# Ledger of designs, part 10: VH-VL binders against Cytochrome c-554 (cycF)

Target 1, 133 residues: Cytochrome c-554 (cycF), of Cereibacter sphaeroides (q3j2p2)
Amino acid sequence: QDARQIERMIEGRHGLMTLMAHELGKLGGMAKEETPYDAEVAGKAASNLSALASVISPELFPKGSAVGEAEDSEALPAIWEKPDDFAQKISGMEEAAAKMQAAAGTDLASLQGAMRDLGAACGSCHETYRQKD

## First folded at step 3 (VH-VL; framework fv_bermekimab)

Design t14
Fold by ESMFold2-Fast, scan of step 3:
Structure t14 (fold): chain C 133 residues (1-133), chain A 123 residues (1-123), chain B 107 residues (1-107)
Amino acid sequence: as target 1 above (133 residues)
Amino acid sequence: QVQLVESGGGVVQPGRSLRLSCTASGFTFSSYTVHWVRQAPGKGLEWVAAIWYDGSKKYYAESVKGRFTISRDNSKNILFLQMDSLRLEDTAVYYCARGDYGSDYRSYYFDYWGQGTLVTFSS
Amino acid sequence: DIQMTQSPSSVSASVGDRVTITCRASQGISSYLAWYQQKPGKAPKLLIYAASSLESGVPSRFSGSGSGSDFTLTISSLQPEDFATYYCQQYYSFPLTFGGGTKVEHK
């Protein structure tokens, strides 16, 4: 069914975001010096995050999956009103994740710099296209 | 507007030293990681060395480690490559190339290259 | 070190042809791959970064695809100015490494 397919896509989006948050948590812990920096762990987490980010596309946001149109969705209608801008925000996220992957295994300072860029890209997309808490 | 201009290449003899320079203009040099890439005549590209935007971190290819030293002068927008104990295998056109913009959106691919400076040997 | 293998080493083509060049990494590099064009006597020019992102000012007949270990550069309709050598480069980790190059020459 169409409605069930939309529901499964929303569940898939939430699952993707949960996995990305898991990887980001490892990198963030090191960047904040809450956990010791480990180049191999950081490199693997950044690689996983980059791969997960590469799956994000407008295709994951079918018509009818907006907040208020489907249960558990946090996606704002602006995604479908400004598809070109939304695609550009996704591209920016992918680029920031790519930069993180290049930097994470180098040293703590490089990880910290890339984390700032990644946080900014995530925030920019969410500010425009995700329902606020 | 962005320009990278290499200088210091020439004909040298094995075992000697040579210092290459790359003068940057048209951008905020102190914000970029910059690189040296070489190409032997008729051969492919080989990455040689990189230096962080602030000079704090340096990287070298295995083939040049211990013999070459990369440095930069951000106040004068100049990148250097000090080449010691030169070997015939170091014969190449040496390019300087612009890489990462600190922690902004660029990464370690090269959007601008200099014209190159040739390092060659008499025998 | 991550080794980059390009195939073919050379390709003979005519204006209007579709040309495909392949690049393989010895390890996974996600999308940290760039493609360059080099004409005789000139410095390389960036065509594509992040495996598929077209650099500003580069003609749309150039496209990149792939992720992980296998990557492709495609020229959809070869023009006279496209006869050149093409290089891939990984920037996943140091040392940065280039493919051996693919020379696109006249048939």
Scores: ipSAE 0.000, ipTM 0.502, lowest interface PAE 16.5, mean pLDDT 82

Design t15
Fold by ESMFold2-Fast, scan of step 3:
Structure t15 (fold): chain C 133 residues (1-133), chain A 122 residues (1-122), chain B 107 residues (1-107)
Amino acid sequence: as target 1 above (133 residues)
Amino acid sequence: QVQLVESGGGVVQPGRSLRLSCTASGFTFSSYTVHWVRQAPGKGLEWVAAIWYDGSKKYYAESVKGRFTISRDNSKNILFLQMDSLRLEDTAVYYCARGDYSGYRSYYFDYWGQGTLVTFSS
Amino acid sequence: DIQMTQSPSSVSASVGDRVTITCRASQGISSYLAWYQQKPGKAPKLLIYAASSLESGVPSRFSGSGSGSDFTLTISSLQPEDFATYYCQQYYSFPLTFGGGTKVEHK
């Protein structure tokens, strides 16, 4: 991969994660009971999150875009060392996002359940494949 | 990789205080709700207390409410349990355990420490 | 508080046996149930979460089923390392509560 292509992809990954964090913030606030549950807002946020999660793939992680190889990257080399496990973590996030889309508009308890699955999937992937602070 | 190591247990007299610590490593401690779970000798598991990833919410079992205080230091990756007015019924191995990520409310425990024993000389 | 009742409290079994442990919640908890294995002198180890999801690294002979208030942990073919005490735990609401445990012991 050339340097410009890698820079563009890292910027794209950061943008995608920022948008996902925006949607997760709405759902998380309701799940934590820090903001009032609103079925329409929750349903829309879950739909957006599912669409954004569907864009995540190994293609967003070209060789040469790891931490230490490219500026602003937090991606650990393990992504490229364990491609099958990384793909499985992505699949787990997709499944959790789909459950959230099905559940978020139903009621608070359903949202909370789906958020547990989603949080676990996101945490598992980040813990293994993202640089620790 | 993920490790939770408890310390601070020991022999204590009824009515005294004891502070337990749990040092976390191998994960972003500040992103997880963490818990204390205890087990009396030969008995089952009993959840004791929980603290949210950011310290904003704390939960206690009724049996310890008002006597125990859970806290955390995210800068040092340490979880604490301050145990005041200790009773014979508090005799147990105390485990720290990792819960949900970023407050999403998945309160099952994927990693546990080895435990620290709190017992009484009387 | 949500009470978790496990049955049986103990079971004597041989290697190769199918072992079934049940857990009943005093109210509906959806699928917010986990199962743990504990060996003498050791900390508990997560086996199953969300009633039926197998934790990474746990052998496929372990499976969980159920929703609402009735749940089951099944060990399809008991191995020597499976002799242990098993606990269910609800995480639907605080306070978090565990079942009383089921000891799987040698015949």
Scores: ipSAE 0.000, ipTM 0.511, lowest interface PAE 15.7, mean pLDDT 82

Design t16
Fold by ESMFold2-Fast, scan of step 3:
Structure t16 (fold): chain C 133 residues (1-133), chain A 122 residues (1-122), chain B 107 residues (1-107)
Amino acid sequence: as target 1 above (133 residues)
Amino acid sequence: QVQLVESGGGVVQPGRSLRLSCTASGFTFSSYTVHWVRQAPGKGLEWVAAIWYDGSKKYYAESVKGRFTISRDNSKNILFLQMDSLRLEDTAVYYCARGDYGSYRSYYFDYWGQGTLVTFSS
Amino acid sequence: DIQMTQSPSSVSASVGDRVTITCRASQGISSYLAWYQQKPGKAPKLLIYAASSLESGVPSRFSGSGSGSDFTLTISSLQPEDFATYYCQQYYSFPLTFGGGTKVEHK
């Protein structure tokens, strides 16, 4: 039963990341000036991203769901070895997403600044806590 | 128009040093992670190094770790690659390439420079 | 390091042919894969990112598919300007790695 619970959680994590990537793709396209900046579209995408980011917590990473312990998991054991640091990385991600929500609907330059902060927070967490090999 | 222009390549002797530069224009350079990618004559592409938009994180291929240093000057829109202890195996065209803008590890390259050749005298 | 294996290393084709190039990662990389086209003496040009997303300005005859460890680049009807070398690249983890390249040349 716990094994099935872990399986569902890993699927949930993957789904969450896919939805976040979808929203980030819209914001990234505008930030890179590959698509025209649209304040309404940017604001909605940032709102969705902030809501999705708010679901991320240590609860999504139960013991036994690490790489090597469960199928399809990419989560490194360091998550459970450094829980306070992992929680701080999640908080940083939430703060960056909230800044994006506040900035994205204002103008292109504000979106671009917030996108850099968000990317840094995402990359820092993945670099430390996601399987590299 | 987005442009990346490499310079500093040339003929060098093994064991010497060389510094490559890449001048960026047509976009906000300080907002992008940028990379060096090389290609030996007649061979494939090899990623060399990357530097985050603010200079805070640097990444290197194992073959150049400890010998090459990547840096950037956002006030002048210039990317650098300091190459020390050069080996014959470092013979290549060196490309400057633009990475992504703060996304979830989108480290693919949408714009490339024309390349600068680093080669060795006989 | 994640090893990227391309096949074939070269293919002889004629204008109008369907060309398929395969790229295999030594481990799962999800959809973190890009494809590039390189002509002699020129820098590479991005064709596909995120395994299947067509870069702006790239002709629709180019398509990418796959996820996990097996990926394919397809040119549905080869044009004269498509004779070039093609490279896949994983960006799942550092170090970033490229496939060995596939040269599409005249029959």
Scores: ipSAE 0.000, ipTM 0.570, lowest interface PAE 11.9, mean pLDDT 82

Design t17
Fold by ESMFold2-Fast, scan of step 3:
Structure t17 (fold): chain C 133 residues (1-133), chain A 122 residues (1-122), chain B 107 residues (1-107)
Amino acid sequence: as target 1 above (133 residues)
Amino acid sequence: QVQLVESGGGVVQPGRSLRLSCTASGFTFSSYTVHWVRQAPGKGLEWVAAIWYDGSKKYYAESVKGRFTISRDNSKNILFLQMDSLRLEDTAVYYCARGDYPGYRSYYFDYWGQGTLVTFSS
Amino acid sequence: DIQMTQSPSSVSASVGDRVTITCRASQGISSYLAWYQQKPGKAPKLLIYAASSLESGVPSRFSGSGSGSDFTLTISSLQPEDFATYYCQQYYSFPLTFGGGTKVEHK
């Protein structure tokens, strides 16, 4: 049934975001010099993040899964009202994640530059398409 | 789309004051360190000042320290440069430029405004 | 202050040429160096950050190399749109400083 499918998808989206946040935490810690830079750890975290970002698609946002339509959802109706813009935001995040994958294992300065771009892409999508607390 | 638009430039007399503004759009302004960079006619680029994302830290080139004041209004997405005691050597196109997120130490400039000219009457 | 010295101040080149511009810091700056392109009457455009990382949308004919105090920007095969002035910038420490610029001219 459709209701069960929607519930599973919302849980899947939350799980995906949690895993992405975990990888971002490692990269962010190094970029802020709160933890020592480690090229191998940074490269692996960036690779994982890129793989997770590649799973994001409109398929993860079926109709009926918006905030107010399904329990625990934070997805704003604008996702379905402006599908081209939403797709463009997803592409921006994928580009930033790919840039991070290329940069993270090189040196600290490269990681720091890529973190700036990645943070901007994530923030842009979040501000437009996620319910604020 | 990221945009930075400078305004407030013009013709001024030595010793006077002028205030420049830079209006930002298309990004979360309050998350970035932003900068002023100037370029005298026919000359190279000179960094002038920077302000941290939250306004807590400010940096100035020695040539403008004590005369220029950088500030920002995050609620309106505007960067300011208050220029006091202006000198002929301050003649330049003034650019606002986007730097980094806090803690990333990426003080290079991925987006620049079109610039605003500050010049002096004879 | 960290002084950035660029050479040459100008270079005459033809389409298809390999152009190399150098930038020297007065002290070690690790890889905290960026390169910009500026066309007459326009704002500068970021080409490279962290000494060797190509900014998104910048053609692959541009490349950066170096670390510490000596850096190079290379254009492997000059195109008509590449005639411009190029600047290096250190961001290792404040005050941020630029090189004097290198003008890439026709001929």
Scores: ipSAE 0.006, ipTM 0.590, lowest interface PAE 9.6, mean pLDDT 83

Design t18
Fold by ESMFold2-Fast, scan of step 3:
Formats: structure tokens, C-alpha cells, sequence
Structure t18 (fold): chain C 133 residues (1-133), chain A 122 residues (1-122), chain B 107 residues (1-107)
């Protein structure tokens, strides 16, 4: 599609990932006991993360936005070569984020369990579909 | 699907050594803390040892400290328990169990192997 | 070490009964408590983690409650497949420790 539209989409998905990382940073800090657990803060962060995860779709990855095809992209060609698997990874991340929203405000142990599931879903997607440094 | 399969159990003489193995499949083994839990015949569960996902931290029950060594090979998806100076009180079924993801400290066990029996001849 | 005291050691019950078993920690463990079910000759199965969170695939008749030092596992209406031994486990600190077990047996 239009090169400007592809550039804006790459910018948009990077911005989405940055906001998700911000919320994950709060949850992860508490889960690792680097910061004190706060049920209210954890619940809000998990709610925001779930909302952000709901925006993730294959639509954010138009043809022509892969690494090597567009500047600043880290998306591997496998996204477009294995669309069913990529869609399953996205669904897994949404599911894990929803579980985190249900668990994070309960107590530290519940947060830690949900964080394990969320970390696994995020890592699985990145391992397959994101260019490594 | 997640599977953990223990092997290496058997009949041993007191004072001897034995090495247990646990082969993992169906998940990213290198991302999980894994544990050994044992159960003596007709008795309850006893946690034995744990090793962090990257091998950097190891934990042992006091009863086995200095005698047992936990290790892992992330390239082969295998967990080991080297058991030295075996005693009659080490008689048990030994289970491999999956715990914490990348250090988040959720040390409950969502998946267990079938167990391998360690017993003594007399 | 954190000692986990489980009671009763056994309970006789009939299908349809409400069964309650308790677990007491020798110190505060917040909600770092899991419950397991074990049938003869089989590995334990996780039922509940974080004191009250039901593991995926576990029937809703199982519930956990409590925080701090006193915890309860409840089976609201006992089914034939629920005759088993149940264990609590703290994961607040190392060494990880289990309760002595509660055998739910036929009346």
C-alpha cells in the first residue's frame, strides 16, 4: 500500500507496544518484588494492558511492512507466511491479558501466576515473529 | 501438550549414587524453574530441590543438602538430580514438576511427571 | 522452615456431601498457597493456586479461601471421582513445604 500509510502503521504499532511495555513494567516490577505490591495500581495496569492488547490484530501488519521492506520495522516475513499461526499467537496474548486483568487486583501470588502466562504468550510471539537484536 | 518424563530410578545400595533425569516437551523448557518432589511409600509429599530457568539459582531441602545436586541442560530439555550418599530415608517416588516462569516466583506446580521409584535392596 | 499443619488427616464422606479441609501455616504466607489432589498410583494434580484461584479445567465445586496463616479447601458437593488425598503447599519461601495430607474416603 501507500508508503506513508505503512510508515504510520509501523509508528502506530511501535507506540502500542511502548504503552503495553509501560503497563507490563509496573506489573513485572511487583511480580518480581522489585516494587511493593499495590492491588489498586496492579488492577489499573492490568485493565489498561487488556484494553491495549484488544487493539492488536493482523491489520496492524499490512503487506510491505516487514523488516527489510520498510525502515524501522522488526517484523519478520513469517507473519505473512503463517497467518493462521500469527493470529493464534495474537489470540493467546489477548487471552493472557484478560486473565491478568482478572487476577492482578487480588493479591501478589495471583499477579505472579498471571504474569507467568502473559510472559509466555509475549515471548512465544516475539520468538517466532520479531527480529532479534 | 506439556509432558515431563522421569527416568533413572531403581534399586540401590545404601551409600551409593544414582542420577535421575526428567525430559521435558511441549513447552519452552529454558523459561521455567523446575523442581524435584518426592513421596515415600504411603507418606506425603516432600519438596527436594529446584533450579531456576537459566541455572543461576539452586535450592535444596535441608535433608538432601550436600548429598544431592540439581542441574539442567536447556539445549536438550533435560533436568537432572545427582543423588550421592543415598540413605534408606531417600526411598521414594521422585517427581519432576514445572514451576515458575523466568523468575516470577510462582513456585506451585501446574504439571508433574509420572514419577520414578528409588528403593533399596536389603 | 514454614510448617504446614493440615487437618483432618482423614474424613469419611458420601457423594453429595460438603467437604472442608484446613491448612495452617506456622507463619504468615499471604496468599502463597496451592492445593493438590492425588489419586492412588498417580502424580498430584493442581487444583488451586494463590489460595483461591481455580486452576483451568478444575470443576467449580472446588474452592479455596483464606489468607495469612489459615486456609480452607472446600468441595461443595462431593463426586465419586473426588475420593482422593489432598495436599496444601506454601510457596512463600524456601524450602517449599507441604501439609501432611487429608484423605477423603467413603463413609
Amino acid sequence: as target 1 above (133 residues)
Amino acid sequence: QVQLVESGGGVVQPGRSLRLSCTASGFTFSSYTVHWVRQAPGKGLEWVAAIWYDGSKKYYAESVKGRFTISRDNSKNILFLQMDSLRLEDTAVYYCARGDYIGYRSYYFDYWGQGTLVTFSS
Amino acid sequence: DIQMTQSPSSVSASVGDRVTITCRASQGISSYLAWYQQKPGKAPKLLIYAASSLESGVPSRFSGSGSGSDFTLTISSLQPEDFATYYCQQYYSFPLTFGGGTKVEHK
Scores: ipSAE 0.000, ipTM 0.536, lowest interface PAE 11.6, mean pLDDT 83

Design t19
Fold by ESMFold2-Fast, scan of step 3:
Structure t19 (fold): chain C 133 residues (1-133), chain A 122 residues (1-122), chain B 107 residues (1-107)
Amino acid sequence: as target 1 above (133 residues)
Amino acid sequence: QVQLVESGGGVVQPGRSLRLSCTASGFTFSSYTVHWVRQAPGKGLEWVAAIWYDGSKKYYAESVKGRFTISRDNSKNILFLQMDSLRLEDTAVYYCARGDYGDYRSYYFDYWGQGTLVTFSS
Amino acid sequence: DIQMTQSPSSVSASVGDRVTITCRASQGISSYLAWYQQKPGKAPKLLIYAASSLESGVPSRFSGSGSGSDFTLTISSLQPEDFATYYCQQYYSFPLTFGGGTKVEHK
């Protein structure tokens, strides 16, 4: 396997997660009522988050890119051991992100509900395939 | 205004139990993951435990696993830490802290209580 | 567990100085890092989250940088109220872990 391509993919995954965290930070701030709710800002952040989430696929996790196999990787071997479950978790996150996109521009209460559901979907995937807990 | 107020600390003897409480106000408590963080006198910060917004998931530091139990009452906006089999090394100020609204990797603490001291008599 | 190593453990500084504190994770944590300030007898206060995002109400003289395993907190021009202990914290995975702290002391 090409080590350079694996390193580049891991770097790409980290960049994707950083951009998603940036968009989620804006939505979270509004949901927590720490920043004023702004329907246009919320709608744009949710749209960006949904687009970024749509890039997540098994293709971003080539063999040899697991934790312990490549530098800076935090992906657990279970990703390659349970590919169908991993794919279902990704689909769940995409569905939650799409619901956020539909809800974020409506009103604060709608954003708050969608934020809770999005957090649960993302946490479920990370708990199984990234975080050991 | 967001507030977290701890209570229940005090002087105990080794091997005994103590229950800490943290009362939350000024935000929708049931929407947040909340945590306990402790600090021994003159030492650094140590994360102790966390409980998910709906109580479905609980996390513990290895040093307290099996001895401490985290729980919450969303109807009363109260977080609890039941501490059993207390040891001298559990001497610390215990803070409750608010995590983020979502579980999407935002377990940093934007609000902290003022802390409650747990110490031991000799 | 992810170990967080802070350096230096203490630094002596004067008002107006530029202070730099480093935090290193034992494995990659992307940008899932926060910085806190703690004054004697008080609870910690969040300064920075997501490695570089300034918390609302925190003065612009504080900045964070880094990603992956190496992170830096910078105070561009130290003020009298900045003498405190600073902690980094990773929130990439459980258990959540803090650095050992850096005490910024009067020269």
Scores: ipSAE 0.000, ipTM 0.583, lowest interface PAE 11.7, mean pLDDT 82

Design t2 (from b11c with heavy chain I102D W103S G104S S105G)
Fold by ESMFold2-Fast, scan of step 3:
Structure t2 (fold): chain C 133 residues (1-133), chain A 124 residues (1-124), chain B 107 residues (1-107)
Amino acid sequence: as target 1 above (133 residues)
Amino acid sequence: QVQLVESGGGVVQPGRSLRLSCTASGFTFSSYTVHWVRQAPGKGLEWVAAIWYDGSKKYYAESVKGRFTISRDNSKNILFLQMDSLRLEDTAVYYCARGDYDSSGYRSYYFDYWGQGTLVTFSS
Amino acid sequence: DIQMTQSPSSVSASVGDRVTITCRASQGISSYLAWYQQKPGKAPKLLIYAASSLESGVPSRFSGSGSGSDFTLTISSLQPEDFATYYCQQYYSFPLTFGGGTKVEHK
């Protein structure tokens, strides 16, 4: 049923965000020089992140899946109130992830630049559309 | 490659107005919360105002509320600070600063890049 | 408003010294604290964010610690380029507030 579909979608969103966070953690650690830069590891993490980001779309946020409407959701109602802006934020995220994929395997400085752009894209989406924890 | 360049500072008389600008380059300006921070001669740092990446939320220090207005033009990568009813106590170097994001992308209220600053002073 | 109190206001040190600067928040701010270095006539530079995370490109001799209301910036072995004024900043809530600064001077 619809309720079960919404529940599975919310679980899917959480899983997607968790996997993206995992890839971001590797890239962020290297960008901040907390872990040694490794071009192959960075390149693979960036490719994984780009692929995961490409799955993000308004389709993952069906009506009725907002915080307060469905269990375990952190998505704010603003997603459905500002659908064009939300789509724009998703596009910005995809663009930043693509830049990361192009840059991450080149050298540390390239990774660092792309990481800041990616962090900003994630942050601008979260500032408007995710419940603060 | 990130650059923030302030302009518009100068000598002004009390009660007058002045508009500061900050031109950004080397990053996606429209994705960042940006801030104004000032420093009076020989004194410490004071946060003045912030504007969200999309212009939808603005924050002000109590000392400037009702007198200063922060705005941005994302199409031109420019941050503005309109300063009305200026007081002697507003004498300072004004920095624009970019809010950085941690790995969670959650909070952008510490400053990873700063401009060189623009000085606002008063004649008697 | 959250008040940020730095101590000491100034410290005299020699190259090679371990320098410790403290910052106290008037209420709990979790780990939402940053540290900046400012040299005369220049803009501040970010050193530490999230209380303990070293900003990219900042030398490993700088470290931050603490959580809640008490925080410390440590320079393990002071270098000639480290003589500067240091500021803490809370970003837990608006208005954002800075400490009064600590000037690290030559003995």
Scores: ipSAE 0.000, ipTM 0.587, lowest interface PAE 11.4, mean pLDDT 84

Design t20
Fold by ESMFold2-Fast, scan of step 3:
Structure t20 (fold): chain C 133 residues (1-133), chain A 122 residues (1-122), chain B 107 residues (1-107)
Amino acid sequence: as target 1 above (133 residues)
Amino acid sequence: QVQLVESGGGVVQPGRSLRLSCTASGFTFSSYTVHWVRQAPGKGLEWVAAIWYDGSKKYYAESVKGRFTISRDNSKNILFLQMDSLRLEDTAVYYCARGDYSDYRSYYFDYWGQGTLVTFSS
Amino acid sequence: DIQMTQSPSSVSASVGDRVTITCRASQGISSYLAWYQQKPGKAPKLLIYAASSLESGVPSRFSGSGSGSDFTLTISSLQPEDFATYYCQQYYSFPLTFGGGTKVEHK
């Protein structure tokens, strides 16, 4: 792909992660008991997160968009070196997000449990495939 | 690769203090909740303390509350356990263990250090 | 505190045997249970998390099952490197608690 298309894709990836972080912040705040648990707010945030996670696919990571190959990219070359493992990590994240959607509106304890699983899935993917800050 | 290396163990007298350290490498230390877990000679595992990724929350086992203090230095990738008023029952190998990413609560331990022994003269 | 009870405390087995270890929580913990393997003089190694999820790099002969209060770790065909002590751990709530351990030893 040309440089402008790669640049747009990287901007799109960053935007998606920012929106996901926004929803995760609401759920995390409630799970940590920093904000009062609200079943309706939690349910909506989990629904939004699940929808955003469904957009994540290898298609968002075209060849030439790795760190060092394109400006502002944090994606490690390992994504293209281990495509099956990367796809499996994405699938795990989607599964954890679906569990969160089922649990978040039930009660605080259910939300807290689902946040444990979601955090583990997110961390596993980022540790392997994202450049550290 | 992920590594956790404990240090600071040794032979101690009852009532004295000791400070354990755990140096982390191969991952973004500031993004993880980290823990201390101990094991007395010939006995099972006992969770001791945890500190959130940003240092804002700390948790302790009842047996060590008021005597042990967990802290971290994210700029140096080091976890600490300050152990005051040491008792004979604190004799154990102390492990540093990695838990949660950021502030999400998944407290199973995917990586452990090799352990540092804290023992008492009889 | 959530008490974790492991059974048996030890089991004598031969290579090729099917070994089952049980862990019981004093209250419901959903699926927030992990299993660890520990060899003498070594740190524990994660085998299973979320009651049934196999950690990367762990042989498929290891499996976990259960939810709520009753959990099992199964080794379908015991290998020489599997003689070790196994621990369950709940991570549903603080304080985090471990089972007493099960030593898998040679007959």
Scores: ipSAE 0.000, ipTM 0.531, lowest interface PAE 11.0, mean pLDDT 82

Design t21
Fold by ESMFold2-Fast, scan of step 3:
Structure t21 (fold): chain C 133 residues (1-133), chain A 122 residues (1-122), chain B 107 residues (1-107)
Amino acid sequence: as target 1 above (133 residues)
Amino acid sequence: QVQLVESGGGVVQPGRSLRLSCTASGFTFSSYTVHWVRQAPGKGLEWVAAIWYDGSKKYYAESVKGRFTISRDNSKNILFLQMDSLRLEDTAVYYCARGDYGGYRSYYFDYWGQGTLVTFSS
Amino acid sequence: DIQMTQSPSSVSASVGDRVTITCRASQGISSYLAWYQQKPGKAPKLLIYAASSLESGVPSRFSGSGSGSDFTLTISSLQPEDFATYYCQQYYSFPLTFGGGTKVEHK
């Protein structure tokens, strides 16, 4: 792929992660009891997060878009070295997001349980496949 | 006011078994991945085992794999390490340590217990 | 397994000195490195995570730097309470591994 297509994909990945972080921030704040639990707000945030997570796929990580290969990329080469594991991590994240969508609007305890699962899925993927600074 | 307190260490005979416990307080234990780290007398730190917040995933150092079993009881806020087929090389102070909050934090340790000594009679 | 090598094994220093400890990973670990302080008879204490992030409550005289395979811990002006053993730890992959430690002792 040409450099422009790679650049646009990296911009797209960063935009997706920013929107997901925004929704996660709302859910996390409530789960940590830093903000009051609001079932309607939690439900909407979880729904948005689930929709955003559904866009994540190996297609967002074309060859040549790794850290050191393209500007602004944080993706580690291991993504392309272990494609089946990477795909499995993505599936785990989608599953956790779906569970959050089912739980977030019920009560605080349900949101807290689902948030632990979601955090674990996100952290597991980042520890293996994202450059950390 | 996070606290981790190890217990169960003592003097054992080679080949025997011992179970260590770590009681957690001051935080939501069920939200954290927790670890066992050991230190032989006068030596450095060695990571031993880890268990995910919900008990679903367990990790072991090669030196203890097949002999040690990590487990947790989230209803009582207790972490366990079942040590079977003990060897002289297992002589160490065993620490429990707090890791990830549901995977959000990397696998470094912000809180440690005071340790419990496992040693062998001649 | 990722091997962590610390240098030096020991360093003799006086209060007020600048102390630098190095840690080298056998392969690239990005910034997945933590530093700990351990005093005799005590459990280790976290000083730095993510190679350069200072843990809450840790004095500003401690700093970490580096990425990839080479890392340093610096104590800008050694205080009496800083005489201790320091360990680096990689958390890039399992199994988690520690450096051999560096003992900072009195001259």
Scores: ipSAE 0.000, ipTM 0.529, lowest interface PAE 13.9, mean pLDDT 81

